VHH binders against Mitochondrial amidoxime reducing component 2 (Mtarc2). Designs and how they scored, part 11

Target 1, 303 residues: Mitochondrial amidoxime reducing component 2 (Mtarc2), of Mus musculus (Mouse) (q922q1)
Amino acid sequence: GTVAWRRTRPRRRRQLQQVGTVSKVWIYPIKSCKGVSVCETECTDMGLRCGKVRDRFWMVVKEDGHMVTARQEPRLVLVSITLENNYLTLEAPGMEQIVLPIKLPSSNKIHNCRLFGLDIKGRDCGDEVAQWFTNYLKTQAYRLVQFDTSMKGRTTKKLYPSESYLQNYEVAYPDCSPVHLISEASLVDLNTRLKKKVKMEYFRPNIVVSGCEAFEEDTWDELLIGDVEMKRVLSCPRCVLTTVDPDTGIIDRKEPLETLKSYRLCDPSVKSIYQSSPLFGMYFSVEKLGSLRVGDPVYRMVD

## First folded at step 1 (VHH)

Design k3 (from k1 with R99G Y100R T101Y G103T W105G T106Y K107W Y108K; framework vhh_5c3l_4)
Fold by ESMFold2-Fast, scan of step 1:
Formats: structure tokens, sequence, C-alpha cells
Structure k3 (fold): chain B 303 residues (1-303), chain A 122 residues (1-122)
């Protein structure tokens, strides 16, 4: 193609309207494991990158290559990750820490994995880290795999074959899109409806925005944050994984999901996309790569 | 089922005022941002104004800023557009819309009503 980074085609000139400010940025190196708060990040076409560490480029799998998430193993949310220059340091309750190289283990075997009915590859991260996860979870044998950019990701056309209007993008181990964004005001609104308050970590966003009204992010189609241009993909549908307490690893299975279902269900016209899942937060693709940081103004591109 | 039904359109003289209403049903109205969009004869669809679910945040196209005011009554599931200082260029079919998104260089909507005609003429 003419441009490699999924740049949108030229259109009528847009004005920039500030809609908020970036209040927090998280990267989640390993699917379902604890996020790392960062003060700044690069946004690539496949999501956030801090130094050599990419968002959701590692995941836990069973021996057969089937993905494992906090849905099956809620205690994965308690695995904390420290970013070091060439290593990830993993810690979990009752475990000795383990050091995992960020560098792809290029001599190790490739697993054929499956995420939501789609095939995706992962490079085996070795027996030491596999045994660490197996000993932590204590239910069956597990392995850790790492994606690299030479592998084929999951494309928009395969994720959403009925939604031809969606811009083409590709993801590794994230569920749906390169970037996930929620506003502070939306969380505040949800908590007014809950007996027990939940924190943002239940929902695992990459970017948190302050200074806007509740659910205002539902209206944002194109954003400029720092040097990064992002385009709306879909609203974020929520499942039972949002009921896992990030501090205890206990799965509630009911809240905040039942409360979200009471007022955040989709319009019947888009039920083919979202089914009965409530909507909380927004998925974005990266149209212009660049850097953003905590404290940056968030601009909407408007006519 | 989602239903959006506009009313209040008609013929008005230049400099006049008109108030459009949109009755919404079939979804939790207060949880969704809403838009007014218009299509002038021989032209494409233009987004006129947006309003957040709470009503606390609004946006306007440059062509209508200072003349039009979007508002909502969440207790009545009703969206409004107050149009002042109307110009012949405001002549269009006006649509109440839900679920605005941007793709392939233009705006799309999950749902819009059947529209109401506004004609600004002498």
Amino acid sequence: as target 1 above (303 residues)
Amino acid sequence: QVQLQESGGGLVQPGGSLRLSCAASGFTFSSYAMSWVRQAPGKGLEVVSDISGSGGSTTYADSVKGRFTISRDNAKNTLYLQMNSLKPEDTAVYYCAKGRYYTSGYWKFDYRGPGTQVTVSS
C-alpha cells in the first residue's frame, strides 16, 4: 500500500476540540495478568509499546494451544509484572519471582493457538516460565507463548466479517482492537449504581480520560492524543471477566456485569455485533503512529 | 425496537426560528449520546450537533454555531434542536440519530429517524 501505518484517506479539514485529558496509561504485557502504569507510551498499529514491551504480546495457553484467560483462571489477575530493560519480572502470591527475557526465544518451537475461533501463532517461552505458571495455577499444565511481528495476527475481516465498514487492522492477543479507552466519568457513573464500588482495573483499559461527561467517549470517532491519531472501531462489550476482583482474583460472576446490563445494553439495530453484552468503554485503531503521555489533552476531530 | 421520530419541521422565513423534537424509545435514552444530522438538496449528510447522554457536553458544526442549540430531556426520552436566525442554506431534511461513528471519510449512524423537512424560503 501507499502508507504502511493504516492512515485514513484525505478528507474535509477538521477542527480539534479538546474533550478531556489523559489521566492514566496502562500496558498489559501478558493477557489477563496485572497491568503496568506508565507515564508515556508509543502507539503502534498493533497497540501500545513501552520500550521493548508490547501490549498483550504474551499469553498463557494450555498444552493444546487453547488460550487461558482470567475467565478460566481468575488468579491470573494477581500476576504482577515489573518492566526492566531486557526482562519482565513476574511475581504472584505464594511464588518466588521469575525473570522472563523480552527478546523473542527464536530457537523455541511455535505453538498453533486459538483465540475466539481464530488461529494465531505464539513462540514458546521455555520450560521454566511454563512450570512457574503451572505451579501458580495448580489446575493443569500451562505454557507461555510470545507473539512477534513476523507472525500473522487476527484481522478485522476475520474478527467482524459482517461489518464491512470497519477499517482494516490486525491484533495479536488483545480481544478485539489495538487500543482500549474508558473515561473516569463513566466509571463514576457506574459506581453510583453499585453497592460495592469497582475500580478501573476491573475493565483493563489502556488509556483513561478525565475531564469529560459520563459516556461521552461513546461519541468520539477520531481522536488526536499527543502525536497519535486514533479511529473508533466499536464499543467494548463486557463479559464475566469484568467480575474478577483485580486485588483478590475472586470471580463474582454477577457484578458489575448485571448492573451494566440494566442500562448499557446495545440498541436492537446492532444486536448482531454485541448480542446481550453490555457496553462499557471504546475500542480504537491507531491511524497515525506516535507517542502520548499522561497529562496530554485529548482532542476530538470535528467538522 | 429502537424508534426515533422527528417533528417540528416546516416552512419558515429567513431570520425565523424553529424547534425540532425527537421522540426516542426502545433503548436507555440517558446512556447514549445523540446527534442531529441534515441532508440539503443535492448534498451529502452533515452532522449538525451532538449531545452526551447526560447533556453536559455538546458540539456544533461551524455552519450553525451560535444559532442552534441542542438539548435533551432524559425524563421524557426527547431530544431537541432549537434553530434561530435561520438561513436559506439551512434548508434540509433533519434527522435524529443514535450511534454516530466515522468510517471511510464520512459519518455513519447505527440508527436515524425518518427525518423532518425544514425549508427556509421567502
Scores: ipSAE 0.000, ipTM 0.186, lowest interface PAE 16.1, mean pLDDT 84

Design k4 (from k1 with K98T R99Y Y100R T101S G103K S104G T106S K107Y Y108T; framework vhh_5c3l_4)
Fold by ESMFold2-Fast, scan of step 1:
Structure k4 (fold): chain B 303 residues (1-303), chain A 122 residues (1-122)
Amino acid sequence: as target 1 above (303 residues)
Amino acid sequence: QVQLQESGGGLVQPGGSLRLSCAASGFTFSSYAMSWVRQAPGKGLEVVSDISGSGGSTTYADSVKGRFTISRDNAKNTLYLQMNSLKPEDTAVYYCATYRSYKGWSYTFDYRGPGTQVTVSS
């Protein structure tokens, strides 16, 4: 397909300051399931895209359309996904491999779903994959749904109605924004405070940056990575989902969340946004579409 | 220890070409983005071009776009800058540089070579 370039307001003599290097890129096709490490990706206004596969364009729902995440079903983090041209191949402990076509028949039912109190639609992925998830989780009947570009996403105004200063964007099934970024140094800092060390996969970022100081990403407003321009949205607030071990599917409910709460709570001035959630990582919107890859320099764009 | 050594500079006529090389050692070359940075007489440092660790992404300053090409050979730990259609204003010391960390409120290249002089004159 064609890539649409959005017009970004150019600033004359804008300086580029290199702040790091892209060390890892992950795409997460299905909400709460394992990420896929990629060497390069396209960034669209709705997030990362690798060929026909888009970040968080699939999610598991109950029969009533309510979202299911690793908060309720921690073993979702053990579902691994292989990207293959027109198909996703799913694997999980104790399960036979299943192949899911990316292109669905237009006759497949559209479900009215709910995600964090907001309505969002999803097209049914069929009985075979629904039965696969139901058999894997063993707690109740589940369905898998897929977002498509004819559907309305969740807008910034609906996600943050009291925060009128936030730039306009839409997301399908991601929590808050098109792109999620964390630095290696921030993870290293967190691990100095933990008895049991955690890895980046606990936090599910799309982009990992090396070569900066701990929590330096908290200060980045506008980034250029490869051909892509990104603008800061918000800090990433963390919840109990960060306590699920991505290798075991066991939910701790306490760490690393309690340690994050001990030093990463928001300033009182922004408590209306973040409440009591600790902050770890940054959300970005995509201002100029393009490609980026592992090894790319990360630049701040300054006046 | 990280070492960067530039070569290939010299005196060249306007419209001519030069190819700069940078030999890198002391780090995993393919894991780091590399830059060419220059300093013209009486001016500050200018980032001329950057290349990702894999070589798949490149950027260029507007002043050199279409004339300069950055490339790398990860098997040989070598960075290159092909400079075509050289102009008197390209006269500068050219440095091979890598960024390894950000230092607070001030951006700096953590490592750069000793530089190679490029002079464009008749």
Scores: ipSAE 0.000, ipTM 0.105, lowest interface PAE 21.9, mean pLDDT 84

Design m1 (framework vhh_lunsekimig_d3)
Fold by ESMFold2-Fast, scan of step 1:
Structure m1 (fold): chain B 303 residues (1-303), chain A 121 residues (1-121)
Amino acid sequence: as target 1 above (303 residues)
Amino acid sequence: EVQLVESGGGVVQPGGSLRLSCAASGFTFSSYALYWYRQAAGIERELIASITSGGSTNYVDSVKGRFTISRDNSENTMYLQMNSLRAEDTGLYYCARYTKGYWSRTYFDYWGQGTLVTVSS
């Protein structure tokens, strides 16, 4: 068919404004467990991937399929993960090391799981790792499940049913979005207000940006980092999980959350989204897949 | 010079048994965790079984109860006893040694040449 009867006007080319530099990249394979610092990563539509390991593609669940996080089991933050091409090695205080293959037999049972009132599936990682987590946490029986890209993730329509303007994406076990970003300057500002200083690992970002002003990331709508284009979703609301010390696994319940509440609460107009949670960091979706690395300039895309 | 040499593969009918051996040389065998991997056609190489220096074992669910990993530190040899073999167990079986790296990082240091197991009727 011909389209000769009309001409589409080209879009104005976006200008790139450098707003910072990538100072750190973390992948968190298992929800609530320690992050792994990497020098480079691929960004997929469902989040960061390093080789065969994907961000928050594993999750600890109760036997009934309900999620378990460091809110209920703070010592999960002490589980360290070593990445190998075909397996994960898990270590934790008082535990023998366990090795988990990334590729599971297709015959392994698929569990129906629940995250924040939403259904999601997970493939059972086997009795050995289930017993390992059960022995480590000592409170009840636990299992580990793995998301498979053939499974249906949680969509923006299900995550934010009242926010129909949000771009279409889906996530496995992350709380809200494929990518979580915080600036170093925002952490520095927070620490000027705290008696006991906190480090970035309290907040579990995937990408840390240096070279900008405090809370400047709150204003960034569209970013180019390396080959990757990202679009703002929402600010990151913080809960009591933020008060777990990543080095001790001790939950404070007060700081830094109370200090964040003193100056980082949302405007009343967006209370339906954020409730009474203070805002620290930004959630992004991936609009153009690609690679990024530590040291890459961070560009804001402006018209 | 570190070497790992697998043996014991062959053709077996479904329900049969095979015992694989991995003979190691050039390192202090008793100090290392050791691994059996399987590479099947159309499937990525996967960890089947592991044994720590202290003797603790782990298995993928599909082989649990059918395969047994063991080690003999006096002979510098690791074994995989494979019972109730199925067609899906067909593949190249590799033994591997890893070194724990910096910051809890682990990586495979050495691989054997592989031994072929074919489960066919």
Scores: ipSAE 0.000, ipTM 0.099, lowest interface PAE 23.7, mean pLDDT 84

Design m2 (from m1 with R97A Y98K K100Y G101R W103G S104F R105S; framework vhh_lunsekimig_d3)
Fold by ESMFold2-Fast, scan of step 1:
Structure m2 (fold): chain B 303 residues (1-303), chain A 121 residues (1-121)
Amino acid sequence: as target 1 above (303 residues)
Amino acid sequence: EVQLVESGGGVVQPGGSLRLSCAASGFTFSSYALYWYRQAAGIERELIASITSGGSTNYVDSVKGRFTISRDNSENTMYLQMNSLRAEDTGLYYCAAKTYRYGFSTYFDYWGQGTLVTVSS
């Protein structure tokens, strides 16, 4: 038989408006260590993944399982990471390079770790890399642990129990959310207010957006980038870790934090969340998984 | 009490201009992102323009180059300068102040009552 087909296209409540372009994508395999610039990434519900390497799936811990960050050990920001198929290569000033396999033996011990007052597990990466970090930092015994997706992640619900999210997401070792985004224009604006210029690596974003105005990202609730849909979680509150120079590992303790406090404090209505921390950058959850790349247009979903 | 009050609407000929104002009270105006929405008969409410606390602006494609959003934090007022008006710009224009009240993936919306713009054809 012959069929005449008419399609009724549903009215879309929201329009896609281009607000910028992806200028850089960084993945940070080890918490507090240097980021790796990539041209393309997958976005999973737990954050960025490039091949087998996942964002903030490794963490330096004390022998008792407590996390170590650049707050205690600023020289962690000098540890550079090269991504090689099935392994990471680590380099740091004064150290011989070390190769770490991404896939660990299942026989490696699982440690109970602590991160911002929350329990999280990590699989031991072995004595060789533990001794490497211990020799580099020189203050006490350290170990490296790796998260895997069979483990239970952290949720923000315990930190903010009165609030709800449309998507219940978990993270491994990131501070707050799967994706962290800052615009180039916001960095340019900050630098107009600073005697010594800072670069984007002070702030450790996963995605950098160009082609928008300063702090325009503060208005972005829902984004489409490549195949990926993201929803805003929090503005990124900044602390003294922001004052660690990523090229020297020296902690300033004052700038750019004091300048950020002069104009980036929160509205009184949200002071219970942010206190006196200045806000710079945005945290997003991943609502629809997919891939994105440098050069992709950034679309805002508008009502 | 939070309040947004729009003014400046009216009847104008095609190619004419209007300036809308949105006067705000009851919240820290300078900290909020501000929005203009348009509601036309039989059409769902559409975002036309936005301005961040830092002054960054966004526009829907149909009004780019014709409309300009601005804010005056000293007067707690947001404006929409509308130039080269077209028949399709006819509608009820609402201002809104949006923020993440608790810093999470929820909007806290304040809305005005709207001001009518009619472009005669």
Scores: ipSAE 0.000, ipTM 0.224, lowest interface PAE 12.5, mean pLDDT 83

Design m3 (from m1 with R97V Y98K T99Y K100S G101W Y102T W103G S104R R105Y; framework vhh_lunsekimig_d3)
Fold by ESMFold2-Fast, scan of step 1:
Structure m3 (fold): chain B 303 residues (1-303), chain A 121 residues (1-121)
Amino acid sequence: as target 1 above (303 residues)
Amino acid sequence: EVQLVESGGGVVQPGGSLRLSCAASGFTFSSYALYWYRQAAGIERELIASITSGGSTNYVDSVKGRFTISRDNSENTMYLQMNSLRAEDTGLYYCAVKYSWTGRYTYFDYWGQGTLVTVSS
C-alpha cells in the first residue's frame, strides 16, 4: 500500500547519556526578589514547586497593575524569603520581618496586570504586605499580587508569536519559560573574563549543573533529571537586570553584560529572536512532571 | 571551514581490534566535546561514545569495557580504540562536534564523512 505518512515507533528506546550533576536548585517565589536554595523540588508544567510555594508566582506591581522589577527598583534583589508550608516570611534591610500566607481569601481583589506588553491577572496579597513593600522601596505605592493556576497564564503563542515550532506551555510571572538552567562551567568561563567576579545569583537560574563543559548546556535538547523530563525552549538573552549585584542591590549597568556581549552574541541566522542580547543559560519546558534533587545525575536523552 | 576527517576503518575478524582517528580543523578543538556515532544497516544512527574538553568520557552500555575514547588536544585529534569486536559492531562510524548558539533547536553542525568498520569471518 501507498501511504503518505511515515510510521512512528512510540516505544522507541531512548539512550541516556550523563552530562552532569545537579549542584544547586533555587526557587524564586517573588519576581526580582532573592532566591531560596532547596534540596529537592517538584517540577510542574508551570515550573518548580516546593510544597505550596511556586517559582515566580508573586510579583510587585504599581497601583495601576504594571510590573515592577529590579530594573526600576534594584533593592528588590535584597528581599529575602524563608519558605514554610503555608507561609512566606519576608526580610529586607531596615525592615521588620513580615509573614505572608500562601492561601489568600477568595474575596481579595483580582488586578489586571501587564508584563512586557501582555495582560495577566494577579490576586491582591493584602494591605499589610503592600505597605511593607511601599515602606521598603520609599519611591511610590506598591502592591504584591499572586498568580493562581485557575487564572490564564502567558502562553508560548503570546510570548513568541513568530516561533510556531516551540512546545506549548504557560508561565505566570517568569520572563520566558518554566525552568531556567545554567552550568557552573559557564559561570567559571565568564569569570575568567571579568575583573570583578560574579556569582550564579546574578543570573537567577532554577537549576545549576556541574561536571560539564562551559556552554555545553547550549546543546542540550532533552533532559532527564530525577523523574523530570525537560525540553529545550530557547537560550536565555540577558539584559541590564543582569548587572544588579544580588548582595548590595546596586545596578552597575555595564558588567557582566558588556563582557557577555563581547563573546556571547547569537548566530546571525537567529538575530530576529535575540537581536543584540548576549546569551547565557537555557530555558526549558517540563514535558514529564516529577521530582528532582541536588545530587541527581543529569541525562541527555538520545536515540 | 570546520572539518572532521575520520580514518582507521577496515575489515577485521571477530575478536579483532581497530583504532579510529578523527582529525579536526577550523575550530578551537580543546574547547569542545566530541562524539562518536555508529550507523548500522537497518538501524538509526546511535551515539557510541563522547569525551568532554576536560577528558571525561561516556559510553553506550554495549561498548563499555571494549571501546576507549580519547583526545589529543596538541594534535587536534580524537580516537576510538575498539577491542573485542563483534559482528554487531559493523557499521559506519562518524565523529561529530555539537554546536549551537541558538535557542531555535539543537543540532550537530559538523560531521565527518564516516569510516566503515566491517567485522566478519
Scores: ipSAE 0.000, ipTM 0.134, lowest interface PAE 16.0, mean pLDDT 84

Design m4 (from m1 with Y98S K100Y G101Y Y102K W103P S104G R105W; framework vhh_lunsekimig_d3)
Fold by ESMFold2-Fast, scan of step 1:
Structure m4 (fold): chain B 303 residues (1-303), chain A 121 residues (1-121)
Amino acid sequence: as target 1 above (303 residues)
Amino acid sequence: EVQLVESGGGVVQPGGSLRLSCAASGFTFSSYALYWYRQAAGIERELIASITSGGSTNYVDSVKGRFTISRDNSENTMYLQMNSLRAEDTGLYYCARSTYYKPGWTYFDYWGQGTLVTVSS
């Protein structure tokens, strides 16, 4: 509202420089599961939203609330999601389709969950979907939890306690930022160095930009796309999850990670942040909420 | 198959000592960094101590000089030696495994069930 708007200082005298065009937009409702291509999205302070569906607002957990990702269960990448007004429809190889209501009964238990060593709450999605994931993965009992904006998210102070200069934001179940962006040109460059080509879905970006040079997105500090203003957080460091084939659910553990390490390691001056992880893609926070769509020009804001 | 099991918790007086153990199975223990977390009632879990596969250690300031993390690769066990215990050290102590480290964003793929430490008179 008015008080929230007044707290955000308008930047009225910025020069806009077009750096590319939005070629794809993906929302990933469930952490580690298949993304959904959309033509338009709202960007909130906590990430992308399409109607009632929010990016990474669902997560598979063990019964004790510890997160499960494609690192432990690579076949999670094969779970496909169809967006409906009031529910998600889940499909996976060898499984019957299941329908998950977006609005859960208030009687459903709230679990204390853990992501990357941080506590975060999630509301239980019920026994039917829990049994569906348990039957699909076949290793142990699993549950699905849903974040609610009334719950406390993970703050930048907790995500990056040594990086006090970073802007303030919160995330639910995304790894570390509200928005993840990669350029088509960066993927093309990587594929020139690989024997087996990888597709953008290996890297799970929300926004894909075309029309720029390879790794040009590494230089973009502040962007305007549609009505949305975004500010760079950090480069995206990559780990073994990057080696899971999104079409087969098979984890390679080597490529494309070893190739990325051969040329995409950080400068020694920032090794305390990135360690030995190779860098591919950019993390952004949302500074001004709004809508963006496929085909929108991407502007760098320069004052 | 992969398991982390904590033991050694109990009730001690202020100034006392306890040694916690984390017994690991189902993976190549020597290849992984391992962590101790503490959770007090009504407070979120905090990282207390870490030990890398190479043996490098790190501690939160409140326990430096009082707690010592160690590992025995031949026994597949990590330890936390706790000396000069204080009332504020009371909590559930969890061990965790990670293959990826970044301060504030350490990737934990397995956790133990926790062991309770109570410091009271």
Scores: ipSAE 0.005, ipTM 0.404, lowest interface PAE 10.9, mean pLDDT 87

Design p1 (from h1 with V98D T99Y Y100S R101W T102G Y103T K104Y G105L S106E T107S; framework vhh_nb_b201)
Fold by ESMFold2-Fast, scan of step 1:
Structure p1 (fold): chain B 303 residues (1-303), chain A 121 residues (1-121)
Amino acid sequence: as target 1 above (303 residues)
Amino acid sequence: QVQLQESGGGLVQAGGSLRLSCAASGSIFSINAMGWYRQAPGKEREFVATITSGGSTYYADSVKGRFTISRDNAKNTVYLQMNSLKPEDTAVYYCARDYSWGTYLESFDYWGQGTQVTVSS
C-alpha cells in the first residue's frame, strides 16, 4: 500500500502569526459535483480526506476518456453527495438516489483518461452509476471513474513545466493543487462590486478563512492549520466555470467573472502563468500531513 | 417520505436535566448523520450537536461537557441528553438530517417541528 508521505525539511524555528480562523471546510469527492461540508478533515499529500473519501478522486468522463466538467454540463453542480462509511450516496433533481461503494473490485476496467491536456488513469465505477449520470445529463453516454493511489497522478512538472521553482507534488483530478483556500473577506469584497451576490460555493474552496482582510491570503506563503503545514503554490486563476450558479446549475458566462477581470488580473510580470485569467483564491501543497478542524486558528509561519 | 418528530421538551429549573428524542420515519436514517439545532426568540437558529452514521459526535462550544448526543439505529431515533441546564439554553430544539458531516445550518434538511425547552432561573 501507499506509505504516508512527508516532505523532509531542515528544522527551523519560525514565529507563528495568527492571520485568521478556519470557518468552513469542504471536500468535493466528484469533480464539478456539490461539495460536502465537514467539521474536520485529514490533509494528505494529495489533498483532503474524510475517512475513506478523498477530494476530487472521482470524475465524470465521456466514453473516450475525456473529462467532463460543469463547463460542458453545468447541471453537475446540482449532484449532491452524502458521505457514509464505505459509500457515497448521490442525489440530483429528478433522479432516484444511487449508492456507490468507495472500494471497487480490482477487476473493474481501468480507463485512460485525459484531463487538461494530461493523461491520467481512472477505474470504472460500474454500469449502474454510468447509466445514472447518462440519464441525468441526457446529452450523451457518460461514465464515472475513480483514482486510486497505485495510479500515477499529475505532477507539478507536467502542470507547470515553466515554473521550475514550484515544489513537487501530485494531484488526481483537482485542477492543479492539493488544497484550495479562500478568505471570507475576499468574497465580501467581490460581492460589494456585484449586483447579484454570489456565495462561496461558486468558487469551490476546500478551506475558508475568516478574520483577515480582503485578499490577504494572496500574501501567505507558509501556513500552519491544526497539525498541517501548507506551502503556497500559485494564485487560483478563474474561468467560465465560476459563472455556474450552484443552486440552479445555470451558467451565466459573464458574472462574477467579468467583475473579477475588472480588478483581479495579474501583474504583467506573471502574465506567462495566468494569461488574462483573474485571480481569486490560493492554491497550496501539503508539506506536513495531519488533521485540521473548523475553528482552528490559521497561522502564517514567518522568520 | 422522511419525517422527524421531536419529544421530551418542557419546563425545568436551572441545573436540571432533560432528554430529547427524535424519531425518524423512512429508509434513510441509517445512512445519514443526525443533529440538533436550537432557536431562541429573536435569534437565528444555531447548531447544538451532530452524530454521524458511524457514531462520531461533534458539539457546539456552549454545550460541550453538558450535552450528549446519541443514536439508536434499531429504533431510528436520535437523542440529546441535556445536563446542567442554564436559562440561556431556553429555545425550541429541532432535529435535522445532516446531508453531510458539516456542523453548519446549510448542511441540514428534513427538519422536525421542534420541541420547546424552557429553563427557569
Scores: ipSAE 0.000, ipTM 0.131, lowest interface PAE 17.8, mean pLDDT 84

Design p2 (from h1 with R97A V98Y T99G Y100S R101D T102W Y103L K104R G105Y S106T T107G F108Y; framework vhh_nb_b201)
Fold by ESMFold2-Fast, scan of step 1:
Structure p2 (fold): chain B 303 residues (1-303), chain A 121 residues (1-121)
Amino acid sequence: as target 1 above (303 residues)
Amino acid sequence: QVQLQESGGGLVQAGGSLRLSCAASGSIFSINAMGWYRQAPGKEREFVATITSGGSTYYADSVKGRFTISRDNAKNTVYLQMNSLKPEDTAVYYCAAYGSDWLRYTGYDYWGQGTQVTVSS
């Protein structure tokens, strides 16, 4: 089962207003690699977990510990992951399948890694998987590292040093927050403005919601989904990574980013946060741990 | 590809000042923000200050009012003016450059080799 854990203590009377339904749930074990669609997940304070597999708890790094993303290596989006008890199975075009144990020997080296200007540790996943990524990407030597909960995550104070109003949380290798949510209606709206349609996988959300209006998720502050309570962090700013086709690994560099910039730029009052990045999707922290499932109603918690 | 070259580090007494410089070369047109981080022995790397291509500046609480970040676009150089230095400011200072960002997120980054700043008590 799930262990109930509550981060925030609400004092107000709560009314639940249904705003949609969960239509899809994805976990992304390795940063920039393909997501795994699941019917049910646990939400921890550091993000989604399916058994022993946690969202963005693995990352490809250069030998110097600097992160590698699909911006530098677009073909990372083609790496498929299968979840199996105590193992991850990795596949990629032109590669033999490799099996990676989730539990690593304590003797494996801990690397000091760097993500978006912040240091974060990662335990080396071994020479076999390092050689597998090196052979797949062909540009330089790479390694795979794994976060564990005994390590220090990146805190909101470090991630957003100028935004003191944000609630406290930690992340391992996700960009900004434990949970990333987009509505189907927002994707449909974007596609009405594009000559070449894009699918949800371009944007890599954990949770997709159906049954609401386009960009209605921009207004949601506190959500209850299944047993899980979530609180809004910030809007999700988009960059050139959103122009990588998840089926081909080809980076366009222009769309859908140029179209998003034409109508999704932030209000001038928050330009200090978002600069010129267009906004598409929402970041949430987990305030009460629990499980959620595809088909669950999504409720706003209002007074 | 971007290369960063730091200078201006050294030994200074508490209450003193230093100015660090970081010159960028290579594919500089991809840079949207530049900033400074520091790492003390046995500690993780921490944010110090960032300046965007549009001129917006952001500072860590520990340095607000004492440090000033600025840039010279003609020289592709960012500066960190450090005043009222304290022993706890002792660290290796790293210059960083970012692509598309809002305070450093979702873009790539490049790092300099670091410059040592030592503040005597």
Scores: ipSAE 0.000, ipTM 0.164, lowest interface PAE 16.5, mean pLDDT 85

